# Ledger of designs, part 4: VHH binders against Sulfurtransferase TUM1 (TUM1)

Target 1, 304 residues: Sulfurtransferase TUM1 (TUM1), of Saccharomyces cerevisiae (q08686)
Amino acid sequence: MPLFDLISPKAFVKLVASEKVHRIVPVDATWYLPSWKLDNKVDFLTKPRIPNSIFFDIDAISDKKSPYPHMFPTKKVFDDAMSNLGVQKDDILVVYDRVGNFSSPRCAWTLGVMGHPKVYLLNNFNQYREFKYPLDSSKVAAFSPYPKSHYESSESFQDKEIVDYEEMFQLVKSGELAKKFNAFDARSLGRFEGTEPEPRSDIPSGHIPGTQPLPYGSLLDPETKTYPEAGEAIHATLEKALKDFHCTLDPSKPTICSCGTGVSGVIIKTALELAGVPNVRLYDGSWTEWVLKSGPEWIAENRD

## First folded at step 12 (VHH; from v1 with D108E)

Design w1
Fold by OpenDDE, look of step 15:
Structure w1 (fold): chain B 304 residues (1-304), chain A 120 residues (1-120)
Amino acid sequence: as target 1 above (304 residues)
Amino acid sequence: QVQLQESGGGLVQPGGSLRLSCAASGFTFSTYWMYWVRQAPEKGLEWVSTISSSGSETYYKDSVKGRFTVSRDNAKNTLYLQMNSLKPEDAAQYYCAAGFEDYWQFSEYRGQGTQVTVSS
């Protein structure tokens, strides 16, 4: 059972028109790279958005006690945030971002892991705008048009969906990661190989021993940043990517995705799942946590 | 001061070839993703190709796949676009841009462009 479903802009518009029982709540989960010098909060408040959208801040809705960015939030932090946004358990949430399948997968995944019953990932807002579907161009002063609610998550799939540092480290230390898992890194090939720098100047590039490169850009349409259609199309895209990067995927093994901070790892996780790959998990702390917690002897370069 | 300077444009017949260059200065070229974008008359800016910092990843617009090749020389701070089998629809002002990751719309720098004309 997928934590969320992909929905096209056309299907989303139809859903809004036809749904009579549940409230449909678009979720703007836009997050920008620091280097872009953009403000996702300002953009939500001032730029055209899908009507009735709320803003989901993946920076704020995280484990604030962790020294690492974008760590999965505690139940309290999540429930408080959802309550403040006025979300109800029976809402149909449709997640998007202004970049295009960049941070929205992470948000949709977070919602799903926390057990929200109905979550869609819009594929994607760029196409939605291109097709000139309805936008609200008004300026707003709040991150939600809804009154506060009492949101309480009832289920958590964290154990099923998340690999923590301790588990990851033991797998690497024992040599079992490459033997027993498909482990993919969503970062750029250059960062994986250690030939490109990290966005953070204080950590080296390279990769976790036993992992393979699967740059997230290779699994999205390079122009529209959409996921290919589910089924044969996404499968073909995945096969091509694996071939291009000289990677292997054993369908009999569980899969672990990672990236820099746990955001783009969800992009490739989603693609893998859409392609029919079972048992895909995310190493949440990803490269940033790995590098900062592990010694230099646990940093690999080039290809293993 | 950051500078991107495109060159190599010109007039060619359909089926002809051009090689565009983009000379970069004023920033650490080797740490930036580079993009080619183009704008035809009365059309909007459109993405053509992307190349990663090290050159290990390249992406292309579908309409130029198999015909265009992006490359870079980090030692020379230069981006290239080899354009073969040119079509009238390829005629445009071509720009190079620099940024982070494969998102040209958020590019930090962009050049003045070089004109490509395709005509019989």
Scores: ipSAE 0.883, ipTM 0.938, lowest interface PAE 0.5, mean pLDDT 95
Fold by OpenDDE, look of step 16:
Structure w1 (fold): chain B 304 residues (1-304), chain A 120 residues (1-120)
Amino acid sequence: as target 1 above (304 residues)
Amino acid sequence: QVQLQESGGGLVQPGGSLRLSCAASGFTFSTYWMYWVRQAPEKGLEWVSTISSSGSETYYKDSVKGRFTVSRDNAKNTLYLQMNSLKPEDAAQYYCAAGFEDYWQFSEYRGQGTQVTVSS
């Protein structure tokens, strides 16, 4: 049971035109790398957006008590945010970002984990713009055009979807991670191997022992940043990536995805699920949490 | 001062080859992803190729796959683009750009470009 479905720009436009029962709410979940020196909030307020969009801030809608970024939000934080944005339980949410399947998967996943009934991931906003589909170019002062609502999540799939540090560490410590799981890291191969620096200068690069590299760029179209929409196509893309990076995927094993801070890990998680891989979870804290909590003896470099 | 200087462009016949270079200075070259982009007359800027900071990942526009090869020498702060089997549609001003991750549209730096002409 996927937590969200992929939707093409064309299908999205058709949905907007044909849906008569549910409100369709586009969700701008744009997040930028700090190094880009861009402001996702300003862009939402001032740049062309999908009409009737709300802004989902993955930085704000997180566990703020955690010392690690982009940690999965508490129910209260999430519900309050959704309420403030005026979201209703029966809304059809269509998630996008201005980068191209960068942070939007994380948002869609978050919405799904929190049990929102109907969530789509737009594949993707870059293509949507390229096809010159409708945009609102007006400047707005609020992150939502809707009145505040009373949003209450009724379900949580956190246990099913998220691997926490303790579980991850035990798997690594016992050697069971590599033996019993497919564990993939979405970061760049260089970061994985320890040859490229982390965005944070205060932590080393490398990888969690027992993990395999699966850079998220290898699972998206390098030009459009779209997912292959056909099952056969995404499967072929995955197989090629696995081959290129000398990785293995055992379909009989559960899969754990990770990355730097839990964002791009969802990119590859989504690709794996689209390819039909069952039982895919996310190590939410990912490399940042791992490095900061684990000793140097738990940092691997090169290839295992 | 950040500088990206492209070179190696020129006039070639269809089927010919060129090797472009991009000399970088003024920033830590080895920490940046590098991109090749091009702009043909009366066309917009288009992405050609990406290479990761260490060079361990490379990506190509479909139309240049198998013909173009991107590489880099971090010790020399230089980016390369080997272009083989050139086609008339490859004719453009070629630019190198620097940024973070595989998103050239958010590049921080870009050179002045080198002209590639393909004509019989």
Scores: ipSAE 0.895, ipTM 0.945, lowest interface PAE 0.5, mean pLDDT 96
Fold by OpenDDE, fold request of step 21:
Structure w1 (fold): chain B 304 residues (1-304), chain A 120 residues (1-120)
Amino acid sequence: as target 1 above (304 residues)
Amino acid sequence: QVQLQESGGGLVQPGGSLRLSCAASGFTFSTYWMYWVRQAPEKGLEWVSTISSSGSETYYKDSVKGRFTVSRDNAKNTLYLQMNSLKPEDAAQYYCAAGFEDYWQFSEYRGQGTQVTVSS
């Protein structure tokens, strides 16, 4: 089970209508690939959004001391950000993005890891719009409509949820990763195999030795980008993906997900968890950190 | 200059087949994900199929699964869509588009389209 719950657009609308105790705060966690040449901040401020939304910037709310992108934020960075956004501990946070379960899982996961009590992942904003549910089309000047708060995280599940470079490297070096773990890479199969380039030109493609490809697109509806919400459905989707990519999942083994920079890895992590796979963690630094810190001898290609 | 030029459209009877081609130029074709999208009369643009840069991943709209096959030849900078068992509801202007990752809505380039008509 993920640290957050999925919520359909329909259920979300009902929640907004019926919830009288807790404040429901939609969280726009939109992040765009650089190649798309879009601005998520501008979009938040100027494009239709779920009413009363705040903007959660996964670029800004990260470990700023790390040279790698999208690294899990420090408590201070996170708490400050949440405070500035006016978030309260008793808020029900409903996370979405304008792409469709692209960066929103990462945000929801981050919130969960930092111990926010109630977090939903909207499944998803594309469907929400399609169903013509309420939107605020006004232009705003701030990333939150709420006054600043004093947000303080009380719990952290980082140890449970995150694999750091040192651990990952030791697992790879010892051969333990391949033997004792299910390790999946959410990047495209081509990037995994080394036949497609990375989004950034300064690093090669390939994969971490001992990992298997599980492209995130294979676990979402290709049209709506939704997660299957039924347990049986997501399981079937996962099984199909595993078969299609000639991968194996041993339910008795812990699982580690990775991707390029730790964003799409959470997509597949979420799918795995929804499918009932236990003990799923994220190698946060993912391929970018791996390549930049490891020598070329630690880069595998094809299905090696 | 970036160009995507679709071809292969035409009039076919239900159950017939067409093979669409999209010739790309002016950009590094092999680094782009490619998409087929279509627009039927008085309908909005809809996604049909996606193929990854290397062609190792393909995705299809449910309504075309088993009937349509997307492929690409990076050496020829060409995208293809084999359409079999065509149905009247497949009639549309078909466009090829180029972008990154499996998100056609954020495509960078799109062609002028080729018309597919399915009628008895």
Scores: ipSAE 0.916, ipTM 0.954, lowest interface PAE 0.5, mean pLDDT 96
Fold by ESMFold2, look of step 18:
Structure w1 (fold): chain B 304 residues (1-304), chain A 120 residues (1-120)
Amino acid sequence: as target 1 above (304 residues)
Amino acid sequence: QVQLQESGGGLVQPGGSLRLSCAASGFTFSTYWMYWVRQAPEKGLEWVSTISSSGSETYYKDSVKGRFTVSRDNAKNTLYLQMNSLKPEDAAQYYCAAGFEDYWQFSEYRGQGTQVTVSS
């Protein structure tokens, strides 16, 4: 059973029209790179949104004890955030972002890992707007139109979905990552190879030894930023990306995805799962945690 | 001050070729992703191509794949678009833009444009 399902803008509009029992709650999970110089909170409050949206703040809904950004939230942080947003367990959540399948896969995945029963990922808000489906253009003062609820997550799939630093380090040190896993890095090829800088000046570029480059843009339509719908299109997209970046995928091996801080890694994790790849986990701390904990001996460059 | 200056546009017959250039100054060119976007009369901006900061990744609009090639020379702070097998529907004002990742809509800088006209 997948943690969340992909839903087209057309199917979403039909769902809204036909669903009579459960509340449908669109979730704006927009996160912008700092270099884009945009403000996701201001945009939620002042720019068009899907009617009845709540705002899921990926920066705020994270492990507060970790020094690294976007680390998976604790149960308490998650439950308090969902309660404050007024989310109920029987709500149908439909996650989107203003960038185009950038941060919304991370949010949909987080909701699913914490056991929310029904989660969709909208494929995608840009297409929703292009098709001129309904928007709420009003300015609002709150991040949710709902009264506070008493949300309590009762199931967590973190152990099945997340690789932590200690496991990742042991796999690299032993040589098992390269030998027994499909390991993919969703960052740009230049950052992977060490030829382009990381966005943070204190983080060198390069990659985790044993990983292969699979830039997240290669698994989305380059113009619409949509995932391929099921069938031939999914497999063709994956096959082309693997060929273009000289990657191998052995379906008998488990898979680990990573990126800069655990956001864009879910973009490729989702695409791989849509293509039927089993046992795909995310190294949540990704490149930032790796570099800062492991040091330069454990940085690879180019294609080792 | 930041400047992006496109050049190389002009009149060409269907099936012909043009090479556009974009000279950049006032910022660290090699750290920016670059884009080509175009605008036909009475239409909005349309994405054409993206190239990563080192040139290691390139992406194209489906209708130009195989005909257009984006490239860059970071030593010369110059972006290029080689356009082959031009069609009437390629006629537009072409702009270069600079930003981060394959999201041209969030570009920080955009040039003044160069006109491409395709006449039978």
Scores: ipSAE 0.777, ipTM 0.900, lowest interface PAE 1.2, mean pLDDT 93

Design w1
Fold by OpenDDE, look of step 17:
Structure w1 (fold): chain B 304 residues (1-304), chain A 120 residues (1-120)
Amino acid sequence: as target 1 above (304 residues)
Amino acid sequence: QVQLQESGGGLVQPGGSLRLSCAASGFTFSTYWMYWVRQAPEKGLEWVSTISSSGSETYYKDSVKGRFTVSRDNAKNTLYLQMNSLKPEDAAQYYCAAGFEDYWQFSEYRGQGTQVTVSS
């Protein structure tokens, strides 16, 4: 059911050593918060990376015609990017980021939605480094060591995986969201409640009416930023988070995840899926689109 | 000028308690996530605890869960760490740091630290 599988650093190293048929391509999908004043492209080119890595830019590989950031890319944009990176359809893609399950889930999800057959999410690069697994410390001048390919996505799960603004708004307006869906927001609890500011100063904090807070940090190990690997462990983590934030999850309802711009929403979506929650979708535009398109009457604060 | 000043460290016996404080100035304290990190001799810097800007979220290293409590007073621009049931392995220089979101590795500011010693 999941569009990608979780893989531990140890299992990844074993895979690299044992795989004889398919090319294993690590995918650096590092993205930084603007406030960190870091450059993900420079880091890819100059800092140690998993050998044979390519760089997947979630900013560049998006719908650039949209006024909102990190919107799901068009087929053309995606195919062109994958082609330029030299990706083949039969490649095993292993996605990671230098922050730790921050932007890599979004990348892995994007690859999966576009129908790439085999995608792994490394859990995670920080642990990979901690375990002193092989790194390429050379400086490179390109975002891929592979020659250009002719990549064409042949399958799309956009309708299954993505909730757009119109659908979300109708659900909220009609009251159906709260009644018929589990709707979770991955942003910080403070942002959700309206007590902490958004990264963008031009939009208020708060939340979409009918949603519940599920901060993404509550579903990751706070130190290593890893997902719990055992099914029982991730389920326990989820149950604890739901309890801690006084949220409810009805397994008979479909689930919609959201966040600020569609990145961290995938973090919690992944956790939910790993915990066995079915029918999880992402409101791609998330809070940024919601606030900018909806009137102030559609902004909730505190706990709705 | 941005300043983080830790205090409250000292010598305690195993099982004892300390309360660390971090006084912040020169930046909008209430908009930053705050972290406690520590460094023991001949060891690397390690994360201890995180608290969100409003204080509504807190996270702890497993080894300190149930013993340490992070809190903040945004009106006083002060971060706290209540340390109970201290163990010898808790001995370290403790630093407060400020940043965005729950990623202390990318902290923007960090103090000079306060020494915690645990010995019988």
Scores: ipSAE 0.884, ipTM 0.938, lowest interface PAE 0.5, mean pLDDT 95
Fold by ESMFold2, fold request of step 21:
Structure w1 (fold): chain B 304 residues (1-304), chain A 120 residues (1-120)
Amino acid sequence: as target 1 above (304 residues)
Amino acid sequence: QVQLQESGGGLVQPGGSLRLSCAASGFTFSTYWMYWVRQAPEKGLEWVSTISSSGSETYYKDSVKGRFTVSRDNAKNTLYLQMNSLKPEDAAQYYCAAGFEDYWQFSEYRGQGTQVTVSS
């Protein structure tokens, strides 16, 4: 089951009003595509936010030794970041983003993988604003209103949740990925097929052999960018997406999700888990790492 | 110079049809996701439809599904919206917009719009 739970804006407001023991800490995990030409740090400091929010910088809270973007953070990077933000182990964390279930699933997942006990994903901030729930519109100079803490993650579920490059390459090379896994790519269909360019000009488009296209937009409400929460609705959404993109999902097989850099892959991982799909892992390095390490003979195009 | 020019609006009766066009110039049309958004007199901008840069993905507001069809011709740098079974609620200024991914709020370009009026 997911390492975090969904929470509606209505349920979140009720939780804030009723929780008397634990601190509730909203987490702005906004990340913008470079092409949108927006600044997530400036927006946190200057735009309305859920009261008492901290800012979780997905770009900064990543493996500093890796040349690839958004790689899962080391324990030291993660613990230092959480300490600097003033997070405590008994805090109830409620993760959101200003885009609409775009980067916030990655953040909620990261917190859960590093063992934070109580994590929610807000479904979603756009709806929270639409319903006119309370916002803090003050301009601030810091990314947290809390004093520094001494956060120590005592465990990591990375082995259970992440596929690294070496494992992924062996699965592709042996043919086992196509045979024994449900493997999905959350990138747009055109990038998957090789008919549209990648955002980075030095990265060709195409896909990892053995993966199937499951663009992340197909698993969210196209207007509100919310996950369907009712069991009938999430199953119907998944079935339609699988049909539309000619994908197969065998419930007896483990599942691997990927994307461009390991952010949007968690959007579909979350949707699959909400639908009851077991054993879903993320290939963290995703397309960018794959292309740069494997070379052109390991790039597939069109629909294989 | 970037231009998005909508055309094809007009007056129709309820149940009628219109086909909107959006001619694009000054940027590489085939690399942009395109959107139709609309604005009624008492309302803000409202998303209607999205089409991916190759045309391989389309998304629609629930109230227009089955009635509206978005399409594009990348060789002609033109976006289209076929509107059938028009309702009074569809009356609005219709804009085309260009951006990246299915997040119309972050669009980089927007046209001047074309008026659709639905009246008996």
Scores: ipSAE 0.801, ipTM 0.909, lowest interface PAE 1.1, mean pLDDT 93
Fold by OpenDDE, last read:
Structure w1 (fold): chain B 304 residues (1-304), chain A 120 residues (1-120)
Amino acid sequence: as target 1 above (304 residues)
Amino acid sequence: QVQLQESGGGLVQPGGSLRLSCAASGFTFSTYWMYWVRQAPEKGLEWVSTISSSGSETYYKDSVKGRFTVSRDNAKNTLYLQMNSLKPEDAAQYYCAAGFEDYWQFSEYRGQGTQVTVSS
């Protein structure tokens, strides 16, 4: 029971052409690194997009009361956002981003955790464009072409999908994380090891004790940024990554993914799940929350 | 003043080798991911290789795997591309680019390029 399914550009086009019962709603969940100095909202409004797309702002649709970025949204924030975008419960949502499986997994995951019945992750928009599939090049003034709805999420899988700081800290403190879990960090190896700086200068790099590096780039096609679509292929990719980074994965253990702020952690979580790894959760606050809440004694470097 | 200056290109026979260099200045080189991209005549810009800020991660286009090696010297603000077993299809203008994370298409800076020609 995956929270969402992967869909190829070709399959998506076919779905759009053949689906006559449910409304297919593409979801632009583009998020840019601040360092790129791009505006995802402007791009949605002015650049070619998949026809009938809505814009899902992962910055806005978050727990705004949290001091940490990209924290999982409250039910109210989520429901209000979905309502404003005119989403219906019976819509088929197909999530994409303009970067390539960067923030779209996070969005798809969020939708799934909040219990939306049918969610796809487009694999991916870069390929969609390369194949010259239909785009709407018109400029729009709204983040949705649909009238407002009354969206109410009825299910939440937060407990199943999310690890909070308190739980994570206890696992680390007790040593259970390293012993009883597969814990993977999606950040760059350099950030993990403490040899590269964090995007924000006010926190150090390093890693949570007991975690292993699994850079998200190692689980995507380096050129197309696609997931391998076949189970065997993604499994092979995962095995190679584990080998390359000298990591281990015990399929009998639960898995916890993390990253900087909870975005790229979902990239590797998705890959792991596609590879058949069970019981994968996300430490939502990830490194940013960890380092800001934990003392220096809880920061590991290198491969410690 | 940001500058990326490629060098090391030239004419080689098939099976030959070249070592490209990219000298960077005007920005904090060690905090940037670096990329090699190339453009052959009448073709679009294509990605060749990526290296992380510290050099701990490297990625390659499938067609160059095993033949090309990307490296960097942050103390010298220099990016390298060792190109072995060159093939005619490797002929192109090669550019170095600088950006953040493993997404070359969002690079902030790009050099003027150096020409690589592979011919008998």
Scores: ipSAE 0.916, ipTM 0.954, lowest interface PAE 0.5, mean pLDDT 96
Fold by OpenDDE, look of step 14:
Structure w1 (fold): chain B 304 residues (1-304), chain A 120 residues (1-120)
Amino acid sequence: as target 1 above (304 residues)
Amino acid sequence: QVQLQESGGGLVQPGGSLRLSCAASGFTFSTYWMYWVRQAPEKGLEWVSTISSSGSETYYKDSVKGRFTVSRDNAKNTLYLQMNSLKPEDAAQYYCAAGFEDYWQFSEYRGQGTQVTVSS
């Protein structure tokens, strides 16, 4: 059972029109790169949004005790946030972002890992706008139109979905990562190879030994930033990417995705799963945690 | 001051070729992703191509794949677009833009553009 399903703009509009039992709650999970100098909170409050949207802040809804960004939230942080937003367990959540499958996959994945029963990933908001589907252009003062609820997650799939630093390090140290896993990095090829700088200037670029590059841009439509929805299409996209980057995927091996801070890693994880790749997990701390916790001897460059 | 200056546009016949250049100054060119975008009369701005900061990744609009090639020379702070087999539908004002990651819509800088006309 997938943690969440893709839904096209057209199908979403139809769902809103036809669903009579469950409340459909759009979830704006917009997050911007710091370099863009944009404010996702201000944009939610003031720019056109899908009607009845709530705002899911992936920065705020994280493990705040961790020194690393975007770490998976504790149950308490998550439940409190969902309660404050007025989410109900029987809500159908439809996740989107204003960038286009950038941070929304991370949000949808988080909701799924925390066991929310019905989660969709809108594929995607850019297309939704392009097709001129309904938007609320009013300015709002709150991140939710709903009264507070008592949300309590009932189950967690963290063990199934997340690889922590200790596990990752042991796999690398023992040589087991490259031998027993498909390990893909969603960051740019240049960052992977060590030829481009990290957004964070105080850490070097490079990659975790035993990983392969799979830039997230190679798995999305370069113009619309959509996932190919057809299984054959996404599979073809994946195969092309693997070929282009001289990578290999063994379907008999489990897969681990990573990136800079755990956001874009979910983009490629989602693509892999859509393509039918089983047993895909996320190294949540990703490159930032790896570099800050590991010595320079554990940083690889170019292709290893 | 940040400056992007496009050049190389002109009038060509269908099937002809042009090479566009974009000279960059006032910012660290080698740390930015670069984009080509274009706008035809009475049409909106549309994306054409993207190249990563090191040049290791390139992406193209479907309609220009196989015909256009994006490249860059970071030592010269210059972006290029080789356009072959030009079609009338390629006629537009072409702009170079600079930003972060593969999201041209959030580009930080954009030039004044160079005109490409394709006519028999």
Scores: ipSAE 0.889, ipTM 0.941, lowest interface PAE 0.5, mean pLDDT 96

